# Designs tried in a protein design chat: VHH binders against RNA 2',3'-cyclic phosphodiesterase. Part 21

Target 1, 188 residues: RNA 2',3'-cyclic phosphodiesterase, of Aquifex aeolicus (o66967)
Amino acid sequence: MKVVRAFVGFFTSKSINEVAERIKKEVDLKIMGKWVEPQNVHMTLQFLGDITEAQAIEVIKNLQEISKKNIPFRIKYKGLGVFPDVKRPRVLWIGVSEGANKLTNLAKEVARLNAKKGIIPKNSKNFVPHVTICRIKSYDRKTLNELLRKYRTVEFGEDEVNKIALISSTLTSVGPIYTVVEEFYLGG
Below, E stands for the ipSAE of ESMFold2; O stands for the ipSAE of OpenDDE; V2 stands for 0.75 times the mean of E and O plus 0.25 times the DockQ between their complexes.

## First folded at step 14 (VHH; framework vhh_nb_b201)

Design w03 (from u01 with S103A; at its last read DockQ between E and O 0.72; V2 from the best seeds 0.00; counts 0 for: pae E 2.1 > 2)
Fold by OpenDDE, fold request of step 22:
Structure w03 (fold): chain B 188 residues (1-188), chain A 122 residues (1-122)
Amino acid sequence: as target 1 above (188 residues)
Amino acid sequence: QVQLQESGGGLVQAGGSLRLSCAASGFTFSTYAMAWYRQAPGKEREFVALISSGDSTYYADSVKGRFTISRDNAKNTVYLQMNSLKPEDTAVYYCAREYLDWAGPDYYFDYWGQGTQVTVSS
C-alpha cells in the first residue's frame, strides 16, 4: 500500500522566519539543534503521519467542508515555549495568544471529521497552537531559562489564517520537502 | 517506562555482515517510527536509518544499498541488517524512538538505548 507522510496546516508569514532567525542568533551555540528551514515554517493543525491515497482523499473532502463554513481570522504570536518541559526540552516553539481559540476550534473540527473516517492524529497530545522553530539536541539550561523568561510576554506579530491545506513531507538528504497536496481558502 | 535495548554488535571483518536488534518496551511500539544512529570515537552521533510506523524507510547516503532497517511489531523489535561492512562503519550503534508529543511532520527521535559496539577490522 502506497503511503504519504502528511499533515494538515498552513505556512506562516515570512515575519515569523525573521523572529526565528533572531532567536537563533541570540542563543548562538548555547542551544544546539535542527532549526526549521525558512521555507518549512508552518502551523500544524493535525499531524497525520503515513496515510494512504484513499485517506488523503477523505482528508481533502473534510478540509473542503471545513473551509466552506469558516471565515478568515487573525492570530497573534506571543512568547516562547518548549515541549515537553524545561527539564527535558525537545522542541522550541513560538506561541499564539489572540486567535488561539479559533485555531483550536479549527483543529478540533479537522480532528473530528477525520476521526469519522478512521483517520487519527499521529501526535500523542492535544492540540496546542505553536510554531516549531527548533528541534533541540543540546542546550545550556541557564540560557534556555533566561530565553523563556525574557520572551514570555513578547509579541512577535500576527498572521491572517485564510487557508488550510493537506501538506505532504518527503525526507531527503538535505532535509524534508513539503508539498501542498490540496489547499482551500476559508470562506469558500 | 520506555526501554530500548540494542544487541547483535561485535567484531567483524571488512565485507562481513551483522544484524543488530533493538528490543522495545513501555510504549505502543507499532505507532512509532524507529531509527538507528551511530557514534564513532571523536565524532558526533549521526543518523543511519529510520523506519516509519507505515514501514517507510530512509537511509543515510553512506549506508544505502548495504544496510536494511526493518521491524517486527509482534516482537516490539527493530532490526538493522548490515552487509558489506567497512572499517568506517565502526561505531556504537544506538536505537531511538520517534518523538510524538505535539509533534509535527519532521522526524525527531528522543529515547535512546545504551548502544551496541560494532567494530569492523580491515
Scores: ipSAE 0.659, ipTM 0.844, lowest interface PAE 0.8, mean pLDDT 94
Fold by ESMFold2, fold request of step 22:
Order: structure tokens, then sequence, then C-alpha cells
Structure w03 (fold): chain B 188 residues (1-188), chain A 122 residues (1-122)
């Protein structure tokens, strides 16, 4: 059975897409890994992993219903963090201050409706609003600690969350290509 | 605890074949993408192939058409069939498991086996 790697989410505005490149330059190879290209910077509400065509159709139906029940809202990007923690930093990300609760509620609604159709996310962790900027391969501990301290309270910009999409990921020799399968503007 | 154990490496003549196996334990194998990487002396570790939890495959250009990745979820094992081997394929081959938590839609591999040596003689 043919499957596609997919997630529910949205792409971020130009205002923070350039932050990833600025941070990459600032750390000057002291944090190495796969830095996210500007066109791929996004907010994930739910990572679905591999889903079938039938599952994708159900997710699309659920997103349409969710879009009718939610209105656009503002979010503000603030701070840098890592997952899972500073002792094992694997993912470097930009956090969310204003609008974090609204994002969390939206992600919970997405997960709830998909679960009713048997579409359960692979990870077991609760949603934490974030925008990934680097998947870390290696790092200098001092540089990382100083970076996280320096940016703890820095505000990077804002977005209006006005649509949600099912987005597929296709791996190519030049990295992932994200394709909007279907998108819906928030209500209503 | 996550454990990955590679086997099947060895010395083989150019043009020959080897099949690598990676036995996995300590996690729900069918949930994760699995990959093979390799590292030649003095070189950086490089991607060889991956297979998703849904059996989609992707190969580095240097091995496409010669190598085949597969998985057997009943045996918690991922395989790499290597045909038409070249001296340039000489490396330590590592099995890897996907990191899923907050890594998002792009692949990120965070658990590694001990590696198995493949040596292709001229």
Amino acid sequence: as target 1 above (188 residues)
Amino acid sequence: QVQLQESGGGLVQAGGSLRLSCAASGFTFSTYAMAWYRQAPGKEREFVALISSGDSTYYADSVKGRFTISRDNAKNTVYLQMNSLKPEDTAVYYCAREYLDWAGPDYYFDYWGQGTQVTVSS
C-alpha cells in the first residue's frame, strides 16, 4: 500500500524564516546539523508519519471541519529552546509566547478528530508550540548554552494563523520538498 | 533500551554481493523509519538508504540501483542487500533508527548500531 509522509500545520511568515539563517551564521559551525531552509520553516500541529490515501482523505475532512470552527489569531515568536533537553539537544527551535494556548487548543482539536478516525500520532509527547530551525548533529556545549541564554527572552516576530493544511514531505537529493496537499482558511 | 546490532559484513571481491542485517530491540520497531549510513576512513558518515515505517524507500545516488533496503517487522530486522560492490563501497556500515519526538516531518536518526565492516577488494 502506497503511503506519504505528512503533517498538519502551516508555513511561517518571512519575518522569522530569516532568523534561522541568522542563528546559523552566528554560531559559525559550532552547532552543526541540518538547518531548515527558509521555504521549509513551518509550525507543525500534528506529525502524522506515513499515512495512506484513505487516511489523508479523512484528515482533510477533519481539517475542513476544524477550519469552520476557528477564527484567525495572532502568535508571537519568542526565545530559543531545544528538545528533548539541554543535556541531549537534538532539535533547536523558536518558541511561541502570545497565542501558544490557542495553538495548543488547535493542535488538540486536530488530534482529537483524527483519533476518532484511527489516525494516531506516532509520538507520545504532548504538543509544545515550536518552529524547528536545526536538527543537530554535533554542537559545542558552551556555544549552545550561551545561545539559549542570549535568546531566552528575544522576540523574533509574529504571524497571523489564518489557515491550516495537510502537507506532505518528499525526500529528494537536495532535502525535503513540502507540498500542500490541501489547505483551509480559518473560519468562519 | 534501544539496541541495534548489525551483522553480515566482511571481505568481498569487487562485483560481489553482501547482505547486511540489523536486529533491533527495545522499541516498537514497526513505528520507526530505519536507515543505513556508512563511514569510510577519514570521511564523514554518509547516508546510504532509508525505509519508512510504511515501506517507502530512498537511496543515495551513489548506491541507487545496486543496493536494496528492506524490513521485516515480524523479526524486528532491517536489511541492506548490496550488489555489484565497488572498492568505493568499503566502509563501516551503521544501522540507524528515526527520532520521532518533536523532530517533525524531516527524517532525523538518533540511535546507532556499533557498525559492521564491509571491505571490497579489487
Scores: ipSAE 0.510, ipTM 0.784, lowest interface PAE 2.2, mean pLDDT 90
ESMFold2, look of step 14: ipSAE 0.149; ipTM 0.539
ESMFold2 (binder alone), look of step 14: mean pLDDT 87; pTM 0.880
OpenDDE, look of step 14: ipSAE 0.492; ipTM 0.756
ESMFold2, fold request of step 22: ipSAE 0.406, 0.453; ipTM 0.732, 0.749
ESMFold2 (binder alone), fold request of step 22: mean pLDDT 87, 89, 89; pTM 0.893, 0.901, 0.902
OpenDDE, fold request of step 22: ipSAE 0.556, 0.522; ipTM 0.797, 0.780
ESMFold2, last read: ipSAE 0.343, 0.477, 0.499; ipTM 0.687, 0.766, 0.776
ESMFold2 (binder alone), last read: mean pLDDT 91, 89, 88; pTM 0.917, 0.903, 0.886
OpenDDE, last read: ipSAE 0.580, 0.622, 0.620; ipTM 0.810, 0.828, 0.828

Design w04 (from u01 with S56Y Y111S; at its last look DockQ between E and O 0.58; V2 from the best seeds 0.00; counts 0 for: pae E 4.3 > 2)
Fold by OpenDDE, look of step 14:
Structure w04 (fold): chain B 188 residues (1-188), chain A 122 residues (1-122)
Amino acid sequence: as target 1 above (188 residues)
Amino acid sequence: QVQLQESGGGLVQAGGSLRLSCAASGFTFSTYAMAWYRQAPGKEREFVALISSGDYTYYADSVKGRFTISRDNAKNTVYLQMNSLKPEDTAVYYCAREYLDWSGPDYYFDSWGQGTQVTVSS
């Protein structure tokens, strides 16, 4: 059976990419990892994992429905965080302040409609609005803690969420390649 | 707690075959992607192969056509069939589990085993 690894989300603006690059430079080699490529920086509303083509079609239909019922909104990026926690950080991300609730509601709608179609990702986690910027391999704890404290209340700009998409992920030797399968403008 | 234990390594002549196993415990095995990595002497750990929870497979270019990753969810085991082995395949081979807490689309692996030595003689 042909399957595709996919997620629902949208790509972030160039401004957030610049922030990520600045953070990378700031921490230098004290936080080592795979930094997300600029073209791959995105917000994930729902990670779907491996889905069939039939499931993908259903997701697309759901996204179309959602897009018609929702209007564009703005989000503000603020703060840095890690998953799962500061004691064993694996992922470094940029947080969201304003618009976080709207993102959460959007994510919940996506999950709800997909679930109605029997599309339920394995190991589902509660949605946390974030933009992943680095997959951490090694780190200096002091540096990480200072980083998180320093930027706790710092705003990194804003984006307009005006579209959602089903995006496929293809792993390659140089990293993942994301391909928009289908996208819909909110309010469309 | 998550445990991964590799086995099946050993000494083999070039052109030979080995089958590695990784026994997993402490988590719902069938819901996780699993991967094999290897680290040769004086080199960094490198990706070898992965298998998703949906049996999607991906291989490093250096092992394509020679290695096959598979899994048996009933046995909580991931395998690496290595054929046409070369001296450059000599390394410690590690099993790893997917990290899922970040809810992203990319594969990220942790929870490493202790590794199993594979030595291919010329």
Scores: ipSAE 0.509, ipTM 0.766, lowest interface PAE 1.2, mean pLDDT 93
Fold by ESMFold2, look of step 14:
Structure w04 (fold): chain B 188 residues (1-188), chain A 122 residues (1-122)
Amino acid sequence: as target 1 above (188 residues)
Amino acid sequence: QVQLQESGGGLVQAGGSLRLSCAASGFTFSTYAMAWYRQAPGKEREFVALISSGDYTYYADSVKGRFTISRDNAKNTVYLQMNSLKPEDTAVYYCAREYLDWSGPDYYFDSWGQGTQVTVSS
């Protein structure tokens, strides 16, 4: 039985897809790790982990249903944050200001419908709208604190959320290859 | 604290077999994906195999058909059965745990064992 590593989400627009490269240069090796390439910058609504083809079919049906019940909306990208917390930062991300509640509600709908089909989130953490730009391996604490303060109120750009997709990830020696399995335009 | 301890390495002749074990503690083993990586001197660490919490497996092309990853959740142990070994398989083999809470489409590992040496002679 074939499986895929997959998530529900969408790729970001040009407005913020190069932020990771700009921040990487700005910190000049003081924050090291896996910085996300522009073509891979995305919003995750639900990470599914490894699912079967049968499960992927059920997710696709759910996304089609959700797309019919929702209309497009604007989001604005603002600020930088870290997970799990500033004392032990593992993930550096761009936050969402305008539209954060709409993203959260959309993620809840996705999770609800998938749960009805036995497709349960891999982890128990609550959804926090974010766009990952670096998975941190090492960092200078002063540099990180200054970066977070500097960008606290900076707006990086905006997107119109007008589609949702099931996206698969294939491991390669040079990084992930992301493939849109199916996508649906929001229309109501 | 997360602890991963590899064992079962050694010296084998080309064409031979070895089974590696990784004993895990300090976390709920059954809910995590586990992986094997390897590193030869002067080379970068490379992916070998992954097993999900649901027993789905992925292999690097170089080992597919020869290596089998498995897990025993009752013993908190992941295994790597290595058959038809080649000199190119010579490396230190590391067990790794997926970073579950912020796992995305790209794997992110935050815990590693100390490694076990596998040497394959001609």
Scores: ipSAE 0.172, ipTM 0.516, lowest interface PAE 4.3, mean pLDDT 86
ESMFold2 (binder alone), look of step 14: mean pLDDT 88; pTM 0.884

Design w05 (from u01 with A33T; at its last look DockQ between E and O 0.11; V2 from the best seeds 0.00; counts 0 for: pae E 2.4 > 2, placed apart)
Fold by ESMFold2, look of step 14:
Structure w05 (fold): chain B 188 residues (1-188), chain A 122 residues (1-122)
Amino acid sequence: as target 1 above (188 residues)
Amino acid sequence: QVQLQESGGGLVQAGGSLRLSCAASGFTFSTYTMAWYRQAPGKEREFVALISSGDSTYYADSVKGRFTISRDNAKNTVYLQMNSLKPEDTAVYYCAREYLDWSGPDYYFDYWGQGTQVTVSS
């Protein structure tokens, strides 16, 4: 069967889409890896991995239901962090302050409905609101620690969460291409 | 403990073939995307091929049509069939496993084997 690599989420506004490029320049090769390009900066509510076309249809139905039962809300992007922790930093991310609870509840609703259709999240960890800006390959420890301290309370911008989408990922020679398969505006 | 062990490297004449194997242990193999990378002397490690848990494949342009990645979930093994080898394919070949913790739609590989040397002579 044909599969597609997909996630549920949304692309971020221009308020933070350039942060990865700015931080990459600031650290000047002392943190190396895959820095996320502006057009690819996104919030993931659920990473699905490989799903079939039939599974994608079920996800789309679930997103439509969810969109009708939820209203738009504001989020504020604040601070930098790493996963899993500073001793083993793999993912450098922008955090969420205001609206984090609403994002978490939305992600739980997505996961709950998809689970009823046998669609289980690829990621083994519970949802934590974040926007990935770099998948780290190597780093200078002092530089990373200073970066995290410097940006701990910095507000990068804000977004109105007013839609959710099923987004597919296709790897190409120039990196991933993300395509909106279907999106729904939150109602009220 | 995650372990990846490559084998099947060696010296081969240009135009020849080799098949690399990567034996995996310490994780649920069938749920992970696996990849091959290579590193020539003085160069950084470069992507060769990947195979997803759903058997979707992707190849670097330099090896398309010559190399085939495959997997055998019953044996926890990833293979790289390398045909029509060129001197430019000379490198240490590494197998890699996708990072699933906090993984997202972009592939990210953070577990590596020790590598196997492939040398292609003219």
Scores: ipSAE 0.465, ipTM 0.758, lowest interface PAE 2.4, mean pLDDT 90
Fold by OpenDDE, look of step 14:
Structure w05 (fold): chain B 188 residues (1-188), chain A 122 residues (1-122)
Amino acid sequence: as target 1 above (188 residues)
Amino acid sequence: QVQLQESGGGLVQAGGSLRLSCAASGFTFSTYTMAWYRQAPGKEREFVALISSGDSTYYADSVKGRFTISRDNAKNTVYLQMNSLKPEDTAVYYCAREYLDWSGPDYYFDYWGQGTQVTVSS
């Protein structure tokens, strides 16, 4: 059975790319990792992993339904965080302040409808609104801690959430290639 | 084709030691983060340790101070040195390769070995 690696989400504005680049320059070589390419910056509402084509069709239907019932909204980016935690950081991300609840509700709705169709990701976790900017390979602990403290309350701009998509991932040695399978505008 | 093969498991008494190996092939090993997981009967698979391409290591709290993950890029092998073993360490141990994807909040693994059984007797 043919499967596709996919997630539900949307690509963010270029402003986030600039933030990521600024952070990268600031930490220099004290935080080593793979930094997100500009074209790959996105918000994930639900990581699906490997799904069948049949499942993909169901997800698309769900997204269409969700898009019709939701209107565009604004979000504010604020602060930096890490996953899974500061003691074992693997992912550096930009947080969301305003609009976080709306994102969360949207993510929950996606998850709910998918679950109704038996589409439940293996690594299902509570949704945390974030934009991943770096996969950390090595780091100076002091630098990381200072970075997180420094930007705790810093705002990085705004974005309008006006569409959601099923996006497929093709993994390569230099990073993933994302392809929009189907996209829906909110309020459409 | 990517392949991972674990070895080194067996029966050991509490307080004993084992060294697991995971032989990798089919990809540029040195550029990937590798991890060990384990699954005990009736329990969920749980994280044990990982080692990044830059040799940074992280451990589950339950094994910290007792287990050591390492790698030999020349041999395309990741190791798990397990000391001071306890009965609760009994499980099938799996090695895994991390794949690079921005779509998840956590790190994900795309390839797994078949596992090696570790049994620690009282």
Scores: ipSAE 0.191, ipTM 0.636, lowest interface PAE 1.8, mean pLDDT 90
ESMFold2 (binder alone), look of step 14: mean pLDDT 86; pTM 0.862

Design w06 (from u01 with L100I; at its last look DockQ between E and O 0.58; V2 from the best seeds 0.00; counts 0 for: pae E 4.2 > 2)
Fold by ESMFold2, look of step 15:
Structure w06 (fold): chain B 188 residues (1-188), chain A 122 residues (1-122)
Amino acid sequence: as target 1 above (188 residues)
Amino acid sequence: QVQLQESGGGLVQAGGSLRLSCAASGFTFSTYAMAWYRQAPGKEREFVALISSGDSTYYADSVKGRFTISRDNAKNTVYLQMNSLKPEDTAVYYCAREYIDWSGPDYYFDYWGQGTQVTVSS
């Protein structure tokens, strides 16, 4: 049985899709890793890992139901953070201020409906709204701390969350290619 | 606790073959992507091959057609069959397991074995 690597989420607008390149240039090799290309910048509501075609069909049905029960909402992008913490920074991300609770509720609904169909994410971490801009390989601690302090209150832009999608990921020699498998507009 | 143990390295003449193995324990092996990386003297660790939990494979351009990654979920083991070996394949080879927490859809490998030396002589 064939599987596909997939997540539920949406791509960001141009308001923040080039922030990764800007920050990469600012830190000038003092934070190294896989910086996210503009076309790949996205919000993940649930990472599914490898799922079968039958599981993908069930996820799509769940997203259609969720889209009917939710209306579009605004989010504002603010600040930089790392996961899991500044002593072990593996993921550098842009945070969400306005709309964070609505994103969290949407992610909870996605997870709840998928769990009823036996589709459960691999990790057990609570959802935190974020947009990944770098998967860190190495870093200068002083540079990272200064970066996080500098951007703590900086607003990068905003989006209207008006659709959710099942998105697949295919690895190629030039990096991942994300393909929308199916999307649904909120607005119920 | 996650453990990865490589074996099968050694000295081989150019054009020869080796089969590397990586025995894994401490996690549900079948649900994780696994990879091989290598590190030559004076160079950074570089990607060699990856196998997904669904057995999809991907190779670095430098090894395509010569190396084959595979997995045996019943034995919790990932393999790297290396054929037509060249002196530039000389490196320490590392087995790796993907990092899932906060990783999202991109692959990111965070658990590493101790490595096994492969030396290809002319």
Scores: ipSAE 0.440, ipTM 0.736, lowest interface PAE 2.5, mean pLDDT 89
Fold by OpenDDE, look of step 14:
Structure w06 (fold): chain B 188 residues (1-188), chain A 122 residues (1-122)
Amino acid sequence: as target 1 above (188 residues)
Amino acid sequence: QVQLQESGGGLVQAGGSLRLSCAASGFTFSTYAMAWYRQAPGKEREFVALISSGDSTYYADSVKGRFTISRDNAKNTVYLQMNSLKPEDTAVYYCAREYIDWSGPDYYFDYWGQGTQVTVSS
């Protein structure tokens, strides 16, 4: 059976990429990892994992429904965080302040509708609005802590969330390639 | 605690075959993607193959058509069938578990085995 690795989300603006690059330069080699390529920076509303073509169709239908019922909204990026915690950080991300609740509601709607169709990702976790910028391999603890403190209340600009998409993920020798399978404009 | 243990490595002639195994414990194996990496002498560790929790497979171009990754969830084991081996396949082969957070797996790995040596003679 043919399956596709996919998630629901949207790509962020170039401004957030600039922030990520600035952070990368700031920490220099004290935080080593795989920094997310500019073209791959995104917000994930739901990771789906491997889904069948039939499931993909259902997801697309759900997204279409959601997009019709929701209007565009703005989000503000603020602060840095890590997953799962500062003691064993694996992911460095940019947080969201304003618009976080709207994102959360959107994510919940996606999850709910997909679940109705029996599409329930493995290892599902509660939605946390964030933009991953680095997969951490090694780090200086002091540097990381200082980084997180420094930027705790710093705003990194804003985006308009005006579309959602089913996006496929394919691993290549140079990293993941994301492809929009189908996208829908909110309010459309 | 998460543990990964590779086995099945050894010396083989070019054109030969080996089957590597990676025994996993300490986590719900069936819900994780597993990968094989390898590191040749003087080279960086490189991706070889990945199998998702849904049994989707990905391969490095250098091993496509020759290697097959598979898994047995009942045994908590991931396998790497290596056929038509070449001297350039000589490396330490590592098993890895893909990290999962809210955004899901993104080909980042948080646990690794100790590795098993594969040597292909010409």
Scores: ipSAE 0.485, ipTM 0.762, lowest interface PAE 1.4, mean pLDDT 93
ESMFold2, look of step 14: ipSAE 0.410; ipTM 0.716
ESMFold2 (binder alone), look of step 14: mean pLDDT 87; pTM 0.870
ESMFold2 (binder alone), look of step 15: mean pLDDT 87; pTM 0.877
OpenDDE, look of step 15: ipSAE 0.362; ipTM 0.684
ESMFold2, look of step 20: ipSAE 0.219; ipTM 0.597
ESMFold2 (binder alone), look of step 20: mean pLDDT 86; pTM 0.871
OpenDDE, look of step 20: ipSAE 0.283; ipTM 0.623

## First folded at step 15 (VHH; framework vhh_nb_b201)

Design y01 (from w06 with D101E; at its last look DockQ between E and O 0.05; V2 from the best seeds 0.00; counts 0 for: pae E 4.5 > 2, placed apart)
Fold by OpenDDE, look of step 15:
Structure y01 (fold): chain B 188 residues (1-188), chain A 122 residues (1-122)
Amino acid sequence: as target 1 above (188 residues)
Amino acid sequence: QVQLQESGGGLVQAGGSLRLSCAASGFTFSTYAMAWYRQAPGKEREFVALISSGDSTYYADSVKGRFTISRDNAKNTVYLQMNSLKPEDTAVYYCAREYIEWSGPDYYFDYWGQGTQVTVSS
């Protein structure tokens, strides 16, 4: 059966992409890893993993329903964080302050509707609004700690969340290729 | 403890075939996606192939149609069948265990084997 690795989310604006690039430059080689390419920077509302075409159709229907019932809203980016924790950092991300609750509600709604169709995410962790910017391979502990402290309360700008999409991910030798399967504007 | 051990590498002529194996231990193998990466001298490590816990497979464009990743959960082993090998396939091949990002859509990896050398001569 044909399956596609997919997630629900949206791509961030150029401004936040630029922030990611600045962070990369700032840490230089002190934090080594796979940095997310500017064009791939995104917010994930739900990671679906491998889904079938039939499941994808159901997700699309759910997103359409959600988009009709929700209006655009703003989010502010603030702070840096890591998963799973600072002692074993694997992922570096940009946080969200204002609008975080709305994102969370949106993510929960996506999860709820998908669950009704038997579509369950691969991981059962609670939604945390974040924009991943680096998969950490190796790092200087001091640099990472300083980075997290430095940017703890720094605002990186804001985005308008005005659309949600089912997005497929295809791994390649040079990195992932994201493809919008279907996109819906909020309030539309 | 998690361990990954690659084997099967060697010297082969262009157009030849090799089958790599990666023996895994220290974790519930069947629940993890496994991947093959490779690194040539002076180059960055690059994705080659991945097989999910549900046996879905993904390949780098450069190896599609030539390489096949598979797994035997009873043996805790992931394989990479490499056919129609080219000189540019020369690299150290690494086996990796999946690490799933908190909520991310892409594969990451938290454990790696020591690698096995594959050399393809012209």
Scores: ipSAE 0.127, ipTM 0.534, lowest interface PAE 3.1, mean pLDDT 90
Fold by ESMFold2, look of step 15:
Structure y01 (fold): chain B 188 residues (1-188), chain A 122 residues (1-122)
Amino acid sequence: as target 1 above (188 residues)
Amino acid sequence: QVQLQESGGGLVQAGGSLRLSCAASGFTFSTYAMAWYRQAPGKEREFVALISSGDSTYYADSVKGRFTISRDNAKNTVYLQMNSLKPEDTAVYYCAREYIEWSGPDYYFDYWGQGTQVTVSS
């Protein structure tokens, strides 16, 4: 059986796709890691891990159903944060203010339908809307703390969430390649 | 194929030390964060320590100051130096590889070793 590494989500618009590059330049090597390239900036609704082709087909059917039951909605990108917490800053991300509850409800529905098919969320029972911009390898504590304070209330842009997709990833020598397996526009 | 192989476990007296090793193969070791977890009988697996690809280290409160995680990228190996061992440290210790492209509030580890037993006698 062929297995693919996949998630459910969508790629962000150009309104925030270059934030990672701007922040990387601002911190000037005082936060080092894998900064997300503009074409790879995305919102994850559910991380699936390794799934079989049969599981992918079931996820696609569920996404089609979900897309018919939802209409497009606006989200606003606001603030920077880290996961899992400020004592262990492993992931630097952009947060969501407006539309966060709608994203959470969408993610819960995705997880609910996939769970009925035996496809459960990996590593987390909680969804926190966010867009990753850096996977941190090393950092200067003062620089990171100042960055988080500086950007706590900064609005980076907006998106209309108008589609959801099953996206697969393949790691190559030059980094990850994301492939849209199937996507569905909200509203039918 | 990704392979993680722990070694260095055994029986040790309380107050003693052990050094665990985890040999990795089948992937570009230097680009991944690596972690140690442990599982005592009847308990769920719990976090012990993590070292990032940039050598930042993180520890569970229960082991901070006693355990040291390190890595040697030339040897594709992650280590756990365990000092001042207590009976409560008795567990199977697992090496794990962090998933690089994970995007969520919790870390995800996509590959695990088979584990090595550490037994600390009173």
Scores: ipSAE 0.212, ipTM 0.596, lowest interface PAE 4.5, mean pLDDT 88
ESMFold2 (binder alone), look of step 15: mean pLDDT 87; pTM 0.872

